VH-VL binders against Glutathione S-transferase TCHQD (TCHQD). Designs and how they scored, part 42

Target 1, 266 residues: Glutathione S-transferase TCHQD (TCHQD), of Arabidopsis thaliana (Mouse-ear cress) (o80662)
Amino acid sequence: MQLYHHPYSIDSQRVRLALEEKGIDYTSYHVNPITGKHMDPSFFRMNPNAKLPVFRNGSHIILDTIEIIEYLERIAEVSSGIEDATFNREVVEWMRKIREWESKLFTLAHIPDNRRLYVSKFLRMVVIARMAESPDLASAYHRKLREAYDTEDKLKDPGALRRSKDHLLRLLDEVETKLEGTTYLAGNEFSMADVMLIPVLARLSLLDLEEEYISSRKNLAEYWALVRRRPSYKKVIGRYFNGWRKYATLVKTWMFVRVRSLLRKY
Short names: E, the ipSAE of ESMFold2; O, the ipSAE of OpenDDE; V2, 0.75 times the mean of E and O plus 0.25 times the DockQ between their complexes.

## First folded at step 18 (VH-VL; framework fv_lutikizumab)

Design n6 (from k6 with heavy chain S31D; at its last look DockQ between E and O 0.77; V2 from the best seeds 0.84)
Fold by ESMFold2, look of step 18:
Structure n6 (fold): chain C 266 residues (1-266), chain A 120 residues (1-120), chain B 107 residues (1-107)
Amino acid sequence: as target 1 above (266 residues)
Amino acid sequence: EVQLVESGGGVVQPGRSLRLSCSASGFTFSDYWMNWVRQAPGKGLEWVAYISSSGTYTYYADSVKGRFTISRDNSKNTLFLQMDSLRPEDTGVYFCARDEGSYYDAFDIWGQGTPVTVSS
Amino acid sequence: DIQMTQSPSSLSASVGDRVTITCRASQDIDNYLNWYQQTPGKAPKLLIYDASYLQSGVPSRFSGSGSGTDYTFTISSLQPEDIATYYCQQYYDYPLTFGQGTKLQIT
């Protein structure tokens, strides 16, 4: 099994957490979306939306995060057979609810404008160069360019940003209430619902928003401390972002993008 | 200023029970996860158990699971370790330790330790 | 369980010497490692966290480094008050485990 991913992507983290929690071995291929590597023609032909992650098992390619996780559930061995239908339905309902929160807009709104605009310009230049070199993919590249402009328009819309924040607040309030009665999000056992949520909390920590969104919620704060003790978290997320590690990681990433742009290595 | 003080250790025969206490002062006890760590004579440190800040989450080393119970009373700023069915291998000094804040699972404040001897 | 092996088990050195202690994990622990000092008759004291970060109030002669399975603790210039037993502790997975300790003595 093969995973094309980047360690900093929320959906990549979700799939990797699922793989690690289930003990499934996989081959990792890093694709850095900040530098436009996900839009190189060879990768783009396999995945015209240039979205991460991409999961591959033999000839079977799966692009959607929840579909990947559902596939992994089917592969995983199930001791003695029958799981609680209510628990499985609740897991799926939480997974969908968590996925619906717009993390990209929220993340970009919390990045300093000069860094965001620099990366945005760099990525548009990459797309334009790739279109010139691969005309057979031009319509897919045009769509990616349009998506980038649409995102920039949403960042100018105060209503869109407010709705994203309000959505997150409602989601975390629901989580806070649920954790009053259970150890984990969908019951007393760790599940794929937790796998979907943990990268959201890690993103908030990465943006230095933990006090505002997590620590203000007693049950969520204890839950966040609990799940960070798992080896899956430490390998998938903590490696890059635990505590002070996140600042070194962010500095390295910014310097890599700046050097690559300066050398015109798109 | 910040202080942890263990008590309740002693000499007991195998199969008996003992209850350790740890009194906290100088910090907001209810904000911190707490741990017990023990040290057998001539041996190193061994982590025993943790308890979350509210007391909701507990976890135990396999060597003590089912025999030891970690608990806390936040109104008294006190951590407890109930040790049942004691064995000679439980002999050692027992420390309570404060978790520094969960990113590093490091113990930034320790008590002085209370000795426990299990022998016939 | 992740086993932590310290080397050497004991060490004698003179004041002013550079002292190194190694800690090897039974698996990759990705810098999830802390170092403690335990002076005779006292509780352990945290010196270094996350393999290389110095705890506040700890003298700069102490340092840590390493990656993967192999980690090193260094005292750049040994002082008389550094006589203690030193422990590494991994926090990659529970149970948390410590090395067996390295007893540092003055010759």
Scores: ipSAE 0.808, ipTM 0.915, lowest interface PAE 0.9, mean pLDDT 88
Fold by OpenDDE, look of step 18:
Structure n6 (fold): chain C 266 residues (1-266), chain A 120 residues (1-120), chain B 107 residues (1-107)
Amino acid sequence: as target 1 above (266 residues)
Amino acid sequence: EVQLVESGGGVVQPGRSLRLSCSASGFTFSDYWMNWVRQAPGKGLEWVAYISSSGTYTYYADSVKGRFTISRDNSKNTLFLQMDSLRPEDTGVYFCARDEGSYYDAFDIWGQGTPVTVSS
Amino acid sequence: DIQMTQSPSSLSASVGDRVTITCRASQDIDNYLNWYQQTPGKAPKLLIYDASYLQSGVPSRFSGSGSGTDYTFTISSLQPEDIATYYCQQYYDYPLTFGQGTKLQIT
């Protein structure tokens, strides 16, 4: 089993958390979307949407995060001999609910404009270069370019930004309410619902929004402290996000983009 | 001054119960996860249990699971350890320790400890 | 459980000496390690957290390093007040576990 992912990708984090929680071994491949590696023709042919993560088991490729997690659940069940029925209905409902919030726009809105625009420009140039190199994929690359421009337009739309924020607030309020009655999101046991939520909280922390969005909610704050104690979190997210570590990865990525841009090597 | 003060230690027979208390002062007690750590005579440190800020989450070492109960009263700034079915191997100094606010499971504040002796 | 093994169990050094204590974990603990100092009859004191960060108020002669399973605690210049037992502690997984301790004496 192979996983193409990036440590900063929310969906990648979800899948990796699931893998770790289930004790499933996999081969890890880092694909940095900021540096445009996900636009490489070989990878892009396998995944024209250029979204992470990509899960591969032999000839079977799964691109959808929830589908990957469901697949992993099935693997775990088979291995344990425990015919536990499909995801608890509540777990599935939470997984879907959490997925409804798209983090991309929200994240980009909290990145300084100069950096955001620089990376955006860089990635557009990468796509253009790839189009020239692989005419057979030109249509798919063009779609990615259009998406990039659409994203920029949304970032200029205060209404769109507000809607994203409000959606997050509603989600976190619902979580807060739920945690009043249960230890974890879908009950008293850790589940894949938690796996979906944890990367969202981690993103908020990464953006220095922990005080505003997490600490302001009593149950959520305590929950956040709890889940960060799990080895899965430490391995998947903590090693990249804790303390000064987040800066190291970001600086490295930034420098890479800057150097390539200066050299016009796309 | 930030301070933790343990009390309630003593000499008890095997099978008996003892309740330890830890009084916190100088900080917002309800904001911190708390721990019990014990040290047998002449031995090293052994983590016993933690409790979350509100008391919602608890966890125990296997050596005390089912026998010890960690709890807290935030209104009184007090941490508790109810010890039931005590055994000779439970003998030692019991410390309450605060989790550092930014780095969980780093214990930045300790009490002086309270001695517990379990002997027939 | 993650086992923490310290080395040496005891050592003697002179004032001004460089002292090194090692701690090995039974598995990779990814720098989730603390170092404590315990003087006789007193509670432990946090010196280093997250393998290499100096706790506030702790003298700069104390330092920590390492990665994976192997970690090192160093006193650059031993002082008389440093007579104590030192413990490493992992917090990668529960239960939290300590090393057996290193008793440091001054010759």
Scores: ipSAE 0.911, ipTM 0.956, lowest interface PAE 0.5, mean pLDDT 94
ESMFold2 (binder alone), look of step 18: mean pLDDT 93; pTM 0.944

## First folded at step 19 (VH-VL; framework fv_lutikizumab)

Design o1 (from n1 with light chain N31H; at its last look DockQ between E and O 0.85; V2 from the best seeds 0.86)
Fold by OpenDDE, look of step 19:
Structure o1 (fold): chain C 266 residues (1-266), chain A 120 residues (1-120), chain B 107 residues (1-107)
Amino acid sequence: as target 1 above (266 residues)
Amino acid sequence: EVQLVESGGGVVQPGRSLRLSCSASGFTFSSYWMNWVRQAPGKGLEWVAYISSSGTYTYYADSVKGRFTISRDNSKNTLFLQMDSLRPEDTGVYFCAREEGSYYDAFDIWGQGTPVTVSS
Amino acid sequence: DIQMTQSPSSLSASVGDRVTITCRASQDIDHYLNWYQQTPGKAPKLLIYDASYLQSGVPSRFSGSGSGTDYTFTISSLQPEDIATYYCQQYYDYPLTFGQGTKLQIT
């Protein structure tokens, strides 16, 4: 089994958390979307949407995060001999609910404009370069280019930004309410619902929004502290995001982008 | 000054119960996860239990699970350890320890400890 | 459970000496390691957290390093007040576990 992912990708974190929680071994491949690696022709052919993560088991490729997690659950069940492979309805409902919030716009809105625009321009140049190198993929690359422009337009739309924020607030409020009655999101046991939520909270922490969005909610704050104690979190997210570590990864990526831009090596 | 002060230690017979207290001062007690750590005579440190800031979450070492109960009263800035069915191997100094509260499970504040002796 | 093995169990050194203590974990703990100092009759004191970060107020002669399963605690210049037992502690997984301790004496 192979996983193409990046440590900063929310969906990648979700899949990795699931893998760790289930004790499933996999080969890890880092694909940095900020540096444009996901636009490489070899990867792009496999995944024209250029979204992470990509899960591969032999000839079987899964691109959808929830589908990947469901697939992993089935693998784990088969291995354990446990026949009750059905995700609790509540777990599935939470997984879908959490997935409805798109983190991209929200994240970009909290990145300084100068850095955001610089990376955006860089990625557009990468796409253009790839189009020239692989004319057979030109249509798909054009779609990605259009998507990039659409994202920029949305970032200029206060209404769109507000809607994204309001969606997150509603989600967190629902989570807060749920946690009043249960230890974890879908009950008293850790589940894949939690696997979906944890990367959202981690993103908020990464953006220095923990006080505003997490600490302001009593149950969520305590929940957040609890789940960070899990080895899966420490391995998948903590090693990259805890304390000063988040800056090391970001600086490295930034320097890489800057050097490539200066050299016009796309 | 940030301080933790343990009390309630003593000499008890096997099978008896003892309740330890830890009084916190100098910081917002209700904001911190708290732990008990013990040390047998002439031995190393052994983690016993933790409790979350509000008391919602607790976890125990296998050696004390089912016998010890960690709790807290935030209104009184006090941490408790109810020890039931005590055994000779439970003998030692019991420390109250505060977690830093950041991304690290480090015990940055300790009490001086209270001695517990379980003997026939 | 993750086992922590310290070495040596005891050591004697002179004032001004460089002292090194090692801690090995039974598995990769990814820098989730703390170092404590305990003087006789006193509570433990946090010196190093996250394998290499000095706790506030701790003298700069103390340091930590390492990765994976192998970690090192160092006193660059031993002082008389450093007579104590030192413990490593992992917090990668529960239960939290300590090394057996290293008793440090001054000759």
Scores: ipSAE 0.900, ipTM 0.947, lowest interface PAE 0.5, mean pLDDT 94
Fold by ESMFold2, look of step 19:
Structure o1 (fold): chain C 266 residues (1-266), chain A 120 residues (1-120), chain B 107 residues (1-107)
Amino acid sequence: as target 1 above (266 residues)
Amino acid sequence: EVQLVESGGGVVQPGRSLRLSCSASGFTFSSYWMNWVRQAPGKGLEWVAYISSSGTYTYYADSVKGRFTISRDNSKNTLFLQMDSLRPEDTGVYFCAREEGSYYDAFDIWGQGTPVTVSS
Amino acid sequence: DIQMTQSPSSLSASVGDRVTITCRASQDIDHYLNWYQQTPGKAPKLLIYDASYLQSGVPSRFSGSGSGTDYTFTISSLQPEDIATYYCQQYYDYPLTFGQGTKLQIT
């Protein structure tokens, strides 16, 4: 099994957490969206939405995060001979509810404007160049260019940003209430619902928003501390972002982007 | 002055029980996850158990699971370890320890320890 | 359980010497490692966390490094007050486990 991903992507983290929790071996291929590598023609043909992650098992290519996790649940059940109770109606309902929150707009709104705009301009130039180089894929590249401009427009709309924040607040309040009655989100056992939520909390930590969104909620704060003790978190997320590591990772990432932009690599 | 003070250690026969207490002062006890760590005579350190800041989450080393119970009373700033069915291998100095924060599982404040001896 | 093996088990060194203690994990622990000092008759004291970060109030002569399964603790210039037993502790997975200790003596 093959996973095309980037360690910093929320959905990549979700799929990797699922793989680690189930003990499923996979081959990891990093595709760096900051450099535009997910827009290379060979990858784009396999994944015309240029979204991460992409899961591959033989001829099966799965692009949707929840579909990937559902596939992994079935594989784990067949391979072990044990029915996996961690994927039921309540788990699926939580997974879909958590996915509905628009994380990209929220994330971009918290990145310093000069850094964000510089990378955004670079990536638009990459898309335009790829479109000129690969006319057979021009329509798909054009869609990605339109999506980039739409995102820029939403970032200028304070109503869209406010709605994303309000949605997150309602989600976290619902989680806070649920955690009064259960150890984990969908019961007293760790499930794929937790796998969907943990990267959201990790993103809030990465953006230095723990006090505002996590620590203000007693049950959620303890839950966040609890799930970080898991080896799956430590391998998938904590490697790059646990505690002080996140600041070293951010510095290294920005230096990488500056060096590539200075050298004009596309 | 941040301080942890253990008490309740002693000499007991195998199969008996002891209850250790750890009194906290100089910090907001209810904000910290707490642990017990033990040290057999002349030996190294062994982690025993943790308890979350509210007391909701607990976890135990396999060697003590089912016999020891960690608990806390945040209104009294006190951590407890109920030790049942004691064995000779439980002999040692028991430390209560405060986690520095939730990211490193590191113990930045320790008590001086209370000795427990299990022998006939 | 993740086993932590320290070496040497004991050593003697002179004031001013550079002292190096190693800690080997039974699996990759990716910098999820802390170092403690235990002075005779006292509780342990945290020195280094996450393999290389110095705890507040700890002298700069102490340092940590390493990756994967192999980690190193260094005292750049040994002082008389550094007589102690030193322990590494992993926090990649529970149970948390410590090395068996390295007893440091001054000759």
Scores: ipSAE 0.818, ipTM 0.923, lowest interface PAE 0.8, mean pLDDT 88
ESMFold2 (binder alone), look of step 19: mean pLDDT 93; pTM 0.950

Design o2 (from n1 with heavy chain G101N; at its last read DockQ between E and O 0.91; V2 from the best seeds 0.89)
Fold by OpenDDE, fold request of step 21:
Structure o2 (fold): chain C 266 residues (1-266), chain A 120 residues (1-120), chain B 107 residues (1-107)
Amino acid sequence: as target 1 above (266 residues)
Amino acid sequence: EVQLVESGGGVVQPGRSLRLSCSASGFTFSSYWMNWVRQAPGKGLEWVAYISSSGTYTYYADSVKGRFTISRDNSKNTLFLQMDSLRPEDTGVYFCAREENSYYDAFDIWGQGTPVTVSS
Amino acid sequence: DIQMTQSPSSLSASVGDRVTITCRASQDIDNYLNWYQQTPGKAPKLLIYDASYLQSGVPSRFSGSGSGTDYTFTISSLQPEDIATYYCQQYYDYPLTFGQGTKLQIT
């Protein structure tokens, strides 16, 4: 089993958390979306949408996060001979509910403009370079360029930004309410519902929005502190983004992009 | 000014119970996860239990699970450790410790400790 | 449980000496490690968190390094007030576990 992923991808974090929680071994491939690695022809041919994560088991490729997690659940059941009681109807409902919120626009909107625009331009240049190198993929790369411009347009739309924020607020309020009655999201046991939510909270923390969105909610704040104690979190997310670690990670990526840009090595 | 003060230690026979208290001052007690850590005579440190800010979440070392209960009263800025079915191996100094922040399970504030002796 | 093994268990050094204590984890703990100092008759004191970050108010002669399973605590220039037992503590997984301690004395 192979996973193409990166810590900057919320969906990648979800899949990796699931893998770690289930104790499933896999081969890890880092594909950094900020540095444009996901636009490499080899990866792009496999996944023209250039979205992470990509899960591969032999000839079987799964791109959808929930489908991957469901697949992993089946693997775990077969291996243990025991049915996993945590993957029930309520778990699935929460997984879907959490997935409905798209984090991309929200994330980009909370990145300083100078950095956001710089990376955006860099990534466009990478796509153009790859297009020149692989003319057979030109149409697909053009689509990615169009998507990039569309994203920029959405970022200029206050209504779109507000809708994204409101959606997140509603989600977190529902979570807060649920946590009043249960230890975890889908009951008193950790489940894949939590696996879906944790990266959202981690993203908020990464964007320095923890006080506004998490700490302002009593149950969620304690829940957040609890789930970060898990080895899976520490391995998948914490190692990159906990406390001072996030600065090292971000600075390293930023410097890499800047150097490549300055050298025009796309 | 920030401090923790343990109390309630003493000498008890095996099988008996003891309740430890930890009084917090100088900080917002209700905002912090709290822990008990013990130290047997002449030995190292052993983590015992943690409790979340509001008391919703607790976790215990296997050595005390089912016998010890960690709790807190935030209105009184007090942490508790109810110790039942005490054993000689429970003998030691018991410290209450505050977790520093949400990212590091590090204990930045400790009490002076209260001694517990379990002997026949 | 994750076992933490410190070495040495005890050491004696002179004022001004460089002192090094090592801690080995039974598995990769990815820098989720803290170092504590416990002077005789007192409670432990946090010195280093997250393997290499100095706690506020702690003298700069103290430092931590390492990765994976192997970590090092260093006192660059030993002072008389540094007589204590030092402990590493992992927080990668629960239960939290400490090393057995290193008793440091001054000759």
Scores: ipSAE 0.931, ipTM 0.963, lowest interface PAE 0.5, mean pLDDT 95
Fold by ESMFold2, fold request of step 21:
Structure o2 (fold): chain C 266 residues (1-266), chain A 120 residues (1-120), chain B 107 residues (1-107)
Amino acid sequence: as target 1 above (266 residues)
Amino acid sequence: EVQLVESGGGVVQPGRSLRLSCSASGFTFSSYWMNWVRQAPGKGLEWVAYISSSGTYTYYADSVKGRFTISRDNSKNTLFLQMDSLRPEDTGVYFCAREENSYYDAFDIWGQGTPVTVSS
Amino acid sequence: DIQMTQSPSSLSASVGDRVTITCRASQDIDNYLNWYQQTPGKAPKLLIYDASYLQSGVPSRFSGSGSGTDYTFTISSLQPEDIATYYCQQYYDYPLTFGQGTKLQIT
């Protein structure tokens, strides 16, 4: 099995957490969207929406995070002969509820404008170069350019940003209430519901929003501390973003983009 | 003046029980996850158990699971370790330790330790 | 359980010497490692966290480095008060485990 992913992608983190928690071996391929690697023609042909993650098992290609996790549940059951009792209706309902929150707009709104626009300009230059290189994909690349401009327009809409924030607050309040009665989100055992939630909390930590959204909620704050003790978190997220590591990772990423822009490597 | 002070150690026979206390001062005890770590005579350090800041979450080393119970009373700034069915291999100095924060699972403040001897 | 093996088990050195202690994990622990100093008859003291970050109030002669399974702890210029046993501790997975210790003595 192969996974094309990036450490910053919430959905990539969700799939990797699921793989690690289930002990499923896979081949990892990093595809960095900040440097435009997800727009390389070979990857784009396999995944015309340029979305991460991409899961492949033989001829089966799955792009939807929940579908991937459901597939992993079936594969784990067949291989072990043991059905995981913690993957049930409540878990799936939580997974869908957590997925409904639109994280991209929220994330972009919390990145300093100068850095966001710099990366956006770099990526537009990458797309233009790829259009010239691969004329057979030109209309798909042009669609990606239109999507980038549409996203910039949404960032100027304070109503859209407020709705994303209000949705997150409601979600976290529901989580806070649930955790009063259970150790984990969907019961007293760790489940795929937690796998879906942990990257949301990690994103808030990455954006320096932990105090406002996590620490203000007693049960959620302890839960966040609890789940970070798991090897799956440490391998998938903590490697790049645990504590002080996040600042080193962000500095390296920014310097890489600056060097490639100065050298005009697209 | 951050301090942890253990008490309740002693000499007991195998199969008996002992209760350790750890009194905290100089910091907001209820904000910190707490641990017990032990050290057998002439040996290294062995992690025993943790308890979350509210007391909701606990976890134990396999060697003590089912026999030891970690607990806390935040109104009294006190951490406890109830040790039942004691064995000779439980002999050692028991330290209470504070986790500095939840990112590094590192113990920045330790008590002086209280000795426990289990022998017939 | 993740086994932590320290080398050497004991060490004698002169004041002013550079001292290096190594810690090897039974698996990749991805810099999830802390270092402690324990003087005789006292509780351990945290020196270094996350493999390389110096704890507040710890002298700059202490340092840590490494990656994967192999980690090092260094005292750049040994002082008489550094007589102690030194422990590494992994926090990649529970139970938390310590190395067996390295007893440092002054020649």
Scores: ipSAE 0.842, ipTM 0.934, lowest interface PAE 0.7, mean pLDDT 89
ESMFold2, look of step 19: ipSAE 0.833; ipTM 0.927
ESMFold2 (binder alone), look of step 19: mean pLDDT 93; pTM 0.949
OpenDDE, look of step 19: ipSAE 0.913; ipTM 0.956
ESMFold2, look of step 20: ipSAE 0.784; ipTM 0.911
ESMFold2 (binder alone), look of step 20: mean pLDDT 93; pTM 0.947
OpenDDE, look of step 20: ipSAE 0.914; ipTM 0.957
ESMFold2, fold request of step 21: ipSAE 0.807, 0.825; ipTM 0.916, 0.931
ESMFold2 (binder alone), fold request of step 21: mean pLDDT 93, 93, 94; pTM 0.949, 0.948, 0.950
OpenDDE, fold request of step 21: ipSAE 0.926, 0.914; ipTM 0.961, 0.959
ESMFold2, last read: ipSAE 0.813, 0.834, 0.825; ipTM 0.925, 0.932, 0.928
ESMFold2 (binder alone), last read: mean pLDDT 94, 93, 94; pTM 0.948, 0.947, 0.950
OpenDDE, last read: ipSAE 0.929, 0.914, 0.923; ipTM 0.963, 0.959, 0.961

